# Miniprotein binders against b1l550: the designs that were tried, part 219

Target 1, 279 residues: b1l550
Amino acid sequence: MRLPEELLERARDIHSEAPSHRIKLDRVGSFGLKVPVEFKGFLLLAEADVWVSLPEGRRGVDLSRQVEAIYELSNPPKDPFSLCREAAISLLEKLNYADSSGVSIRFDAPLQDGESLKYYGVEISSIASDEIINKIRVEILGMTACPCTAELIRAYKSSEIAATHTQRSLGILEVSTKAEHPDPDKLASIIERAMSSPLRTYTKRPDEGGLVIRSLSNARLAEDVVREMIHLFLEEFGHLPEDTHILAAVRSMESVHMHDIYAERSFSLDEIRKEISSH
Below, E stands for the ipSAE of ESMFold2; O stands for the ipSAE of OpenDDE; V2 stands for 0.75 times the mean of E and O plus 0.25 times the DockQ between their complexes.

## First folded at step 15 (miniprotein)

Design v62K
Fold by OpenDDE base, second read of step 16:
Structure v62K (fold): chain B 279 residues (1-279), chain A 89 residues (1-89)
Amino acid sequence: as target 1 above (279 residues)
Amino acid sequence: SEFTVEAEINGVRIRIEVEVDGKEIRITVTIEKDGRRIRFMYVITSPEKLEKYLEEIERIIKMFGVDPEEVKRLIEEARRLAEEILERL
């Protein structure tokens, strides 16, 4: 049932009214939208959040316009990065009372693993005001082997390949930049290369053995992984603006403890370059 | 080397700045309308990226109510400048 349009003449526009308390809000929007995106030849249903700021003099946001903004841009489906940037800008243009907007898009990204697929988690964001800041968070699982236990076992029993405990570790790269979103596959690759070994969706026995041996031969602390991630990131993405901010982190789901080991470094490109050059 | 394409169309001021940074091109777009400014940037590392982001910039500028033919002209000028720079790198 559609209400008669004549009611618009009789009904107050509640959203445009002055609020009882004149307070600006930073974010008002719709969270948990589902939007189609095209990524690497896959059509994916991503989760999206859209928001704008609300000035002190306006009671509410035109939420329907926010939803329309992202869905207009999502048909036909496009890459999530352009969708994110374009939607953030569109929100500011369509909602002229807002001084800032934001879009966040989340999905699992497919990654080729031989004849199968593995995946990594992606969260893409764009925050628009006078400038646009693009943020990407990539999370991918890998394997780490502990060098400390390996050394203990080596000291106890001489072996060419020291046994050690291995664990699944989550690597995280979060990049905030004034440039476009960095390539998520490259970020995922950096994380995998920084670990003792990648994970595989499937393994045959010889492949599994080889994967474990590789891990044992490349034993790394969580700290080592983070440092390696940073090193590899600088090699691959050193071209980004100097004010680009990076979070490199690892959460190791350690197999000998009930708790996780966590390590991180937050830095700007300018900061980390100065740090490395000073050594 | 810095090149700037500027246009003012129906009260929308558009600036596209093309800068060389090492082996890469940075494209910075500034759109001003009704006293609001929006600035965004791309780092161009390949011809394919150039095309992709020029298409995006075109779509973005159109959101501000700029005539599509005028936007197209602006984008082609930016393309030419960027390609000339890429050929020199």
Scores: ipSAE 0.807, ipTM 0.931, lowest interface PAE 0.6, mean pLDDT 92
Fold by ESMFold2-Fast, scan of step 15:
Structure v62K (fold): chain B 279 residues (1-279), chain A 89 residues (1-89)
Amino acid sequence: as target 1 above (279 residues)
Amino acid sequence: SEFTVEAEINGVRIRIEVEVDGKEIRITVTIEKDGRRIRFMYVITSPEKLEKYLEEIERIIKMFGVDPEEVKRLIEEARRLAEEILERL
């Protein structure tokens, strides 16, 4: 049912009214929107949140204008990074009472895995005010092998290649920068290379044996994985602005424990360069 | 070094700065309209990235009500400057 437009002449403009309390709100918007995106040749269904700041003197946000902005920019589907940045700017232009705007987009990114696909998690955002800050978080599973148990078993059995426990580990890289979003495939690659071995969607027995041997020959602590991720990140993305902030983390789902092991480091490029230079 | 393209069209002021940063090119865009300023940047590592981000910049500037033909002229000038720098790297 569509009500007559003549009712708009008699209705109060609720959003433009003074609120009950003069309090600024940081984020007011439409959350959990489904949007199609194009990612490296794939058409994916992503989930998006869009918001703006609301000044203390205004009761509400024009939510229909927010939804219109992102849907206009998502048809035809485009890459989620351009969509994120463009939508954040569009929201500020369309909603002039806002001091800031933001967009976040989440999806599972396909990655070729032999004759099949595997997936890794991507969450991006763009927050616009007098400048734009772009953030990306990539999460991908890999395999780690324990070097401590490996050394103990080697001593016990006098073997050249020590047996040890292996487990699935979740690697995390999050980057916040004034430059465009980093390529998520490169971030995923850094995480996988820092692990004892990558995981596969499926393997035949000979390939599985090779992956296990690789992991055992490249045993790493969670702490080792985080340090290697940071090292590889600096080699690939050291050109980003000095105030770029990075979080590198790994959560190891220890096969010999009822609990997980976690290691992380957050830093700015400026901070980490000074730290490395002091050694 | 720094190269700048500036225009003011119907009250919208646009500045595109093309800078050398090591082996990369940095493009910074500043748009001022109705007392609001917004600034954003890209780090260009390849010719393919240059074309992609110039297209994005063009779409963004158009959001501010700037004449499409004037936007094309600004983008073409920025492209010329960036390609000149890229050829030297």
Scores: ipSAE 0.792, ipTM 0.924, lowest interface PAE 0.9, mean pLDDT 87

Design v66I
Fold by ESMFold2-Fast, scan of step 15:
Structure v66I (fold): chain B 279 residues (1-279), chain A 89 residues (1-89)
Amino acid sequence: as target 1 above (279 residues)
Amino acid sequence: SEFTVEAEINGVRIRIEVEVDGKEIRITVTIEKDGRRIRFMYVITSPEKLEKYLEEIERIIRMFGIDPEEVKRLIEEARRLAEEILERL
């Protein structure tokens, strides 16, 4: 049911009224929107949040205008990165009382895995004010093998093959930059190459054996993986603005423990270059 | 080297800066309307990225109520400058 349009002429504009308390709000918006996106030839269902800042003198935000902004830009479905950046700017243009706007979009990205597909997590955002800050977080599972146990077993058995525990490890790269979002496939590739081996959706016994042997021959501490991720990131994305901020992290789901091991490093490109050059 | 395209149309001021950043091209867009300034940038590492991001810039500028043909002129000017830089890399 749709109420008569004439009622709008009589109704107060609640959103434009003064609030009960003159307090600025940092984020007011529409959260959990379902949005179709086009990602590298795939049509995916993504989840989006859109928000704006609300000044102390205004009671509410026009939420319908927020939804309109992202849906107009998502028809036809487009690249989620362009959608994210364009929607953040559109929100500021449409809602002139806001000091800042933001958009985040989350989806599982397909990645070719031999004859099948595997998936990794992507969360992106764009926050617009007098400038735009673009953020991307990529999470993908890989395999790590413990070098410490490998060395103990080798000493015990005098074996040429390093026997050690292996486990799933979650690699994380998060990038915040004034430039466009980095390519998530390249970030996922960096994470996988830093691991002892990647994980597969499907393997037959000979291929599975090969992955295990690869992992055992490339045993790495969580600390080793984080350092390698940073090294590979600098090789691929060292061209980004110097004030670009990166988080590199690994959460290793240790098969011999009831708890996980976690290693991380946050840095700006300027900071890490000075650190590396001082050694 | 740095090249700049500037326009002021119906009270909207647009500035597109195209500059060399190492082996890459940096494109920075500044839009000023009704007392608000927004600045955003792209790092162009390939001709395909240049094409993609110029199209995105065109869509963004159009949001500010500027005539589509005027926006297209600005984008083609920026493309010409970026191509000039690419020839020198």
Scores: ipSAE 0.775, ipTM 0.918, lowest interface PAE 0.9, mean pLDDT 86

Design v66L
Fold by ESMFold2-Fast, scan of step 15:
Structure v66L (fold): chain B 279 residues (1-279), chain A 89 residues (1-89)
Amino acid sequence: as target 1 above (279 residues)
Amino acid sequence: SEFTVEAEINGVRIRIEVEVDGKEIRITVTIEKDGRRIRFMYVITSPEKLEKYLEEIERIIRMFGLDPEEVKRLIEEARRLAEEILERL
């Protein structure tokens, strides 16, 4: 049922009224929106949140304007990074009472894997005020192999390729920057290259054997993986502004333990360069 | 080298700065309207990125109620300056 539009002229504008308490709110918006996006030739259904700050003297936010902002920009579907940045700026332009706006978009990114596809997790955001801050988080599974057990078995059997336990490890790179979002495929590549080997969606026996041998020949501690991720990140993205913040982490799902091993490091580009150059 | 393109159209002030820092080009856009300022930037490492982000800048500036033809002129001037710099890197 659709009521007559004449009723809108007689009804109170609740959102513009004074609230019961004069308290500012940091984030008010529409959460869990389904939005189509175009990512590297694929049409994906992403999940989006959109919000603005609400001043102490205003009771509510124009939620319809928030939905309009993101849907106008998502038709036809476009890349989620441009959508994220453009929607955040559009929200500030459409909602003049807001001091800040934000957009987050989440999806599983396809990655070519031989003749098949594999997937990694992407979450991005853009927060706009007098400047814009762009954030991206990439998570992808890889394989690690224990160098300690490998060395013990090598000593025991005098074998060049030692037996050791292998496990799935989750690599995480998170970047917050004033520049545009980094390419998620490059972030995923950094994570995979830091691991003992990448994981595959589909393998035949010869390829599976090769993957295992690669992992065993490239055994790495969780600590090694995080350090390598940071090193590779600096080679690829060292051009970003010095106040760019990075989180590099790995969670190793240890096959010989009932618990996981976790290693992480947070840093700014300025901080890490000073640390490296002091040695 | 730093190059700047500025325009003020119907009370909206736009500033596009194109600067070199090392091997990259930085494009910074500042938009001022009705007492509000918004500033954002891109780091250009290839001609492909330049084309992509100039198109995004054009779409963003157009959100502020500016004539599409006037916006196109601003973007083309920024492109010319960025291309001059990019050819030297």
Scores: ipSAE 0.757, ipTM 0.914, lowest interface PAE 1.0, mean pLDDT 86

Design v67P (at its last look DockQ between E and O 0.95; V2 from the best seeds 0.80)
Fold by ESMFold2-Fast, scan of step 15:
Structure v67P (fold): chain B 279 residues (1-279), chain A 89 residues (1-89)
Amino acid sequence: as target 1 above (279 residues)
Amino acid sequence: SEFTVEAEINGVRIRIEVEVDGKEIRITVTIEKDGRRIRFMYVITSPEKLEKYLEEIERIIRMFGVPPEEVKRLIEEARRLAEEILERL
């Protein structure tokens, strides 16, 4: 039974009442929403979180208004970046008591891989207040080969192609900017190009052999991969605002150890340019 | 160089700034309504990106209760300024 709308005239407005304690809350919202998005010709199921700040004098948030905001903007499905930015602004406009709003959207992005597809992870957010800050995190697996072991084996046998251990490595690029979200395919490409070789969804033996030889001929430390990612990022995205903040990281799942190797660097564009120019 | 489009419609103040930064065009949008200010930005690297982000700006301005015909006028002026600059890049 749907209750009569006339009850709204008699019911207390709980959300607008004073709370038990006059404490501001940073994020109050609807988390784990399923939202269809359009990404580069694909219809994907994404997961979204939406929230607003809650002032100390208000008991609750209009959760139905939050869900309404994102679903109105997601029908028909649109690209997740526009959806993220537009929904954050819409929340702030619809919920006038909030000082800030935010939206986060996550999905697995398809990437063409010969005749097949492979997938990489994307998480984006937009946080709106007096300004909007857009964040994107891209994670993709690649292959690395150890140059230290390669050099030892070369010295031992004087081989033309040094044997060494190879492993899957997870590359991570995270960008926080006042400009629109960077293209995730370009970020994924930067990560893959910084690796010893990319990973494939499908290979036949001759192709697999070639990929291994490529990796061995391009052996790189996790530290080398992070530095190369930063170099390639500056070539592609050096035009972003100077206060853009980047995290570049690699987690190498070492095939010869029970533990992983991790390397990272966080920086702003202004900071890294000054560092490079001082050398 | 910098070019600006400004309007105040039904208590909503809109400012669209188009400026050149190196090889790119920067479009900054500021919307003020009921004592609240929101500012956001795009970096335009191609005609395709310009059209996409102008369409997004149009949808956003409409959220604030600006009539469709007034929004179209603002967007067309911004497009004119940006296209003039983009032809020279």
Scores: ipSAE 0.788, ipTM 0.924, lowest interface PAE 0.9, mean pLDDT 87
Fold by ESMFold2, look of step 17:
Structure v67P (fold): chain B 279 residues (1-279), chain A 89 residues (1-89)
Amino acid sequence: as target 1 above (279 residues)
Amino acid sequence: SEFTVEAEINGVRIRIEVEVDGKEIRITVTIEKDGRRIRFMYVITSPEKLEKYLEEIERIIRMFGVPPEEVKRLIEEARRLAEEILERL
């Protein structure tokens, strides 16, 4: 049943009324929308949140316009990064009473892994006001091998034993910038290359042996993984604006400990370059 | 060097600035309508990205009600300037 549109002329526009309490709201929106996206040839179902600020003199948000902004842009499905940036701007245009808008989109990104696929986590956002701030967070698992135990075993009298404990570690890169979102595959690659070895969807025994040997030959502390992530990030993304902000982190599920180890560093491009150049 | 494409169409002021930043081009877009200003930018590292982001910019400008033919003229001017710069880098 569709009600006659003529009723719009008689009904109160509740949203445009002044509220009983004149208090500004920072985020009013629709969260958990299912949105189709096209990512590198794959059609994925992403989850999106959309919101705007609400001034103290306006009672409510036009929710249909808000949802309309992202769904109109998502049909046919397109690149999630363009969708995110365009939807944030569209929200401000469509809801002109807001002084800011935001869109977030999250999905599991496929990566080719031999004859199969593996996935890593991606969450992007765009916050629009008089400028646009784009943020991307990538999370991917890798393998780390402890260099302390490896050195102790190497120093053992036999010295013929190559061994150490290995574990899965979660690497995180988060980038906030005025430029367009960085390519998530490049961020994921940086994280994996900083680890002792990547994780694979499956391996045959010879490949599995090679993976383990690589990790043992490339043993790294959690602290070293974070430092390597920063180094590789600067090589790949040094062209971004100097006020670009990065968080690099790793959470290592240490196989010989009851607890996880966590290391992180946040910085702007300007700050880290000055730090490195002073040494 | 910095180049600017500017127009005011149906009360919408559009500015597209094309700048050299090392070996890359920075394109900054400013759209002003009804007292509101929105500013965003792209770092162009290849001709393929230039085309992709000019198409995105065109779609964004059209959101503000600028006639498609006028948007195409602005984008073509920005393309010409950016391509000239890319050839020299």
Scores: ipSAE 0.698, ipTM 0.903, lowest interface PAE 1.4, mean pLDDT 88
Fold by OpenDDE base, second read of step 16:
Structure v67P (fold): chain B 279 residues (1-279), chain A 89 residues (1-89)
Amino acid sequence: as target 1 above (279 residues)
Amino acid sequence: SEFTVEAEINGVRIRIEVEVDGKEIRITVTIEKDGRRIRFMYVITSPEKLEKYLEEIERIIRMFGVPPEEVKRLIEEARRLAEEILERL
């Protein structure tokens, strides 16, 4: 049932009224929307959040317009990065009382693993005001082998390949930039290459043995992984603006402990270049 | 080398700045309408990216009520400038 449009003439616009308390809100929007996106030839259903700021003199946000803004842009489905940037801008244009907007889009990105698929987590955002800041967070699991235990075992029993405990580790790269979102597959690749070995969706016995041997031969602390991620990031993405901010992190789900090991470094490209050049 | 395409159409001021940074092109778009400014940037590392982001810029400018034909002209001018730079790199 649709109410008669004539009722709009009789009804107060609640959202445009003055609030009882004149306070600006930073974010008002719809969270947990599902929007179709096209990514690497896959049609995915992504989760999206959309928001705008609310000025002190306005009681509420026109939430329907926010939802319309992203869905108009999502039909036909398009690249989630373009969708994110375009939607953030569209929100500011459509909701002229807002001084800022934001869009976040989350999905699992498919990654080819032989004839199978693995995946990594992606969260992209665009925050628009006078300038647009694009943010991407990539999370992918890999394997780490502990060099400390390997050294202990080597000292105890001389072997060419020292046994050690291995664990799944979550690598994280978060990039905030005034440029467009950096390539998520490249970010995922950096994380995988920074670990002792990648994970596989399936392994044949010879492949499994080889994967473990590679891991043992490339034993890395969580700290080593983060440093390697940073190194590889600078090689691949050194072209980004100097004020680009990066979080490189790893959470190692240690197999011998009940807790995780965590390591991170937050930096700008300018900062880290100065640090490296000083050594 | 910095090149700028500028237009003012129906109260919308558009600036597309094309800058060379090393081996890459940076495209910065500034849109001003009704006292608001929005600025966003792309780093162009390939011809394919250039085309992709020019198409995006075109869509974005159209959101501000700029007539499609005028947007297309601006984009074509920006394309030409960017391609000329890319050929020199």
Scores: ipSAE 0.817, ipTM 0.935, lowest interface PAE 0.6, mean pLDDT 92
ESMFold2 (binder alone), look of step 17: mean pLDDT 83; pTM 0.815
OpenDDE base, look of step 17: ipSAE 0.801; ipTM 0.930

Design v67S
Fold by ESMFold2-Fast, scan of step 15:
Structure v67S (fold): chain B 279 residues (1-279), chain A 89 residues (1-89)
Amino acid sequence: as target 1 above (279 residues)
Amino acid sequence: SEFTVEAEINGVRIRIEVEVDGKEIRITVTIEKDGRRIRFMYVITSPEKLEKYLEEIERIIRMFGVSPEEVKRLIEEARRLAEEILERL
């Protein structure tokens, strides 16, 4: 007896059987797959999750078809956005019992930073059913400087550049749309431009001094940063479908507190335009 | 303005809609096979994006069992319509 063929031929098809309880499951799949992707000239190691819905009458999913779908499309490595969208559609085509499919891909994106590179976080997904919903989340660190303390110190001692506390702040932009994924570099740029200054991987003393002066001259509350991110987002991506949903958020690791400050706003393009036009 | 390319090939129904939305071109693809329908879209802001997304659309349509020759014909027609619109913008 040859173990693989004769035993498989005789074994019950477990996943096609009725389950112990007739309950639909929303997501069943392979999580934490390592896949190579090509991003703006870089070959990166990404992590992917792949899933489908499972109907109430079926005990299990065909996991081998899920893995085949993403690996077939990732060889040779391609851009993670196309991979995400294509794999979600492929899963729905390959697994006829599923009502929906999904793929998420996570990686650290390189960004040119003078003579070196810095990295920001990217997580994307595509969920396919009768339509496809594409989601992207970009997170990047920047610097904020407190305007309140700056004004207090200026009032106490007259000077052109007021002293104030600075801290690292995490900027977050998340977009959910029926259109293709937005360019993550543009999202990262929006976040950095909304901050008091960007952070650097490497600085020499003169460059470091410049960043500090820039931050002090451009002091911003977390609330200011969120509003600026929304403003800049609308200028860059106002062409997306009106039902596109956005989350803009900032988490400021306040240097004068034992806790963080957090500010956020969720909105659809239709909603925010009506709000702004009401003023 | 809106233009549509529609084909039924070996039981697979494909509809590609090309429309102007402001300064952008919107391409919507609908594929129906074996009682399942899927619809997806792209917003085209440059010739480079048009080329990239037409290639992706071609790969996706091929997943449904449409021959490479037939897919190429559909993509070429969609390209022609999109380029015509893009030239007028």
Scores: ipSAE 0.772, ipTM 0.920, lowest interface PAE 1.0, mean pLDDT 86

Design v68E
Fold by ESMFold2-Fast, scan of step 15:
Structure v68E (fold): chain B 279 residues (1-279), chain A 89 residues (1-89)
Amino acid sequence: as target 1 above (279 residues)
Amino acid sequence: SEFTVEAEINGVRIRIEVEVDGKEIRITVTIEKDGRRIRFMYVITSPEKLEKYLEEIERIIRMFGVDEEEVKRLIEEARRLAEEILERL
């Protein structure tokens, strides 16, 4: 039931009123929105958060304008990166009292895997003020094989490919930049290439044997994977602005332990180039 | 090299800068309206990316109340400059 519009004449404009306490809020918005997006030929249901800053003298945010902004831009469904950037700018334009706006979008990205699909996690954001900062985080599972146990077994009984334990490892690349979001498929590819081998959704026995042999022939510590991810990232994305910030990390779910091993490095492009030049 | 397209339409000031940086083209857009300024950037690595980001820039500028015909003129000039730079690479 729609209430009579005459009631609006008696209703106070709560949002424009002075608050109980004159305190600025950094993020006020609509969280957990479901939005359709188009990604690499797939229609996906993504989860979005939209927000703006709220000045100390204003009681509330016009939440309906936030929802309108993202839904208008998501019909027809478009790529989540353009949606993220456009929605952040739209929020700032529509809500003129705000000093900043932001949008985050999360989804599982399909990757072609032979006849089937596998998936990796994507979280992106755009934060707009006098400039836009775009952030992307990609997480994908791969396989690692332990070189330490491989060497011990080789010492015990010589073989061209030493037996060792293998495990699932989660690779993480996070990029924050003034340029547009990096291509997530390229970030996922970097992570997979840094691993001992990628994982697959479906394998027949001969293919599974090949994947295991690949892993054993390419045994890597979590520390090795992080360094290789950084190396590959610089080859692919070294052209980004020098103040681009990157986090590279691996969480190895060790098959011989009840705990995980974790390795990470955060850096700016400027910082890492100076470090590499000094060594 | 730097090439710039500027327009001021109904109190909205737009600046599009097209620059060469190594092997890539950088497009920087600055929009100023009602005392607020926002700047954003794209790195163009292919002709396909150029078209995609010019379309996004067009949609963004239109959000500020700039007429569709005026925005298209601006985008066409930016495309011409970017293509001129691509021919020099």
Scores: ipSAE 0.781, ipTM 0.922, lowest interface PAE 0.9, mean pLDDT 87

Design v6T
Fold by ESMFold2-Fast, scan of step 15:
Structure v6T (fold): chain B 279 residues (1-279), chain A 89 residues (1-89)
Amino acid sequence: as target 1 above (279 residues)
Amino acid sequence: SEFTVTAEINGVRIRIEVEVDGKEIRITVTIEKDGRRIRFMYVITSPEKLEKYLEEIERIIRMFGVDPEEVKRLIEEARRLAEEILERL
């Protein structure tokens, strides 16, 4: 229902009023917005959150300006990384009372998988103040095979079969940097190469057999996967600023247990180089 | 090598720094307007990335009400400097 526009000029400006309690809020915004994005030739429906800080002396945020900022920048659909960075800056320019702004965008990224597609999770953010910090988290499923059980079975008398339990494992790489967001396809590739084998959306029986054999012959502990992910990350992205922070993790959904195993390491590039150099 | 391009247009001060770090080029942009300063950077690893991020920088600077022709001139200068460096890497 549309009320007469003249009433808006007679009404109080609630947002600019003093609040009942003089308390600063860290994030006030519009969450769960649906935005179209263009990613590597695909038009995707992404979900976005936009926010700003609110000073202790101001009652509210102009939410309409937040929504306008991201929707204007998303039409026509553009690269979600550029959208994220540009929208964060735009929010600070449009909302002069804010000390900081932020944008997060989430989507499932398509990855070519033979004649089909598979998908991995991407969540990015940009937080702007006097500097911009860009963050990306990539999650993709792969397969791991247990080396402990494999070794026991290989020791079993007259065994010609490489046998062990296999399971889905979720690989995670999260990067926080002052530089632009890293390419998510490269992060996904690092995770998959660290695993015993990647997973497929579709495969014929001979290819499926080959994938299983590959996994069994490349058995890896969760700890092995995390270390390999870090090694591969440094080879691909060691050029990022030294204060770049990384989280590498894997969650293995163990097929022989009622529980998962989890391994992680967080570090800055400066920190990890000093650690490796002490070898 | 390090190069800086600076412009002040209608109260908006823009500084673009182009630096060599190893085999990469770093482009740092600082924009100052109405007492607020914002600084952000890119690491350029290819000519394709250079084009993409210069276009993004141009769009960002235009958000601050800078004349489009002056922004284009500034971006062309930064492009020339970065391309010269990339040819030597």
Scores: ipSAE 0.773, ipTM 0.920, lowest interface PAE 1.0, mean pLDDT 86

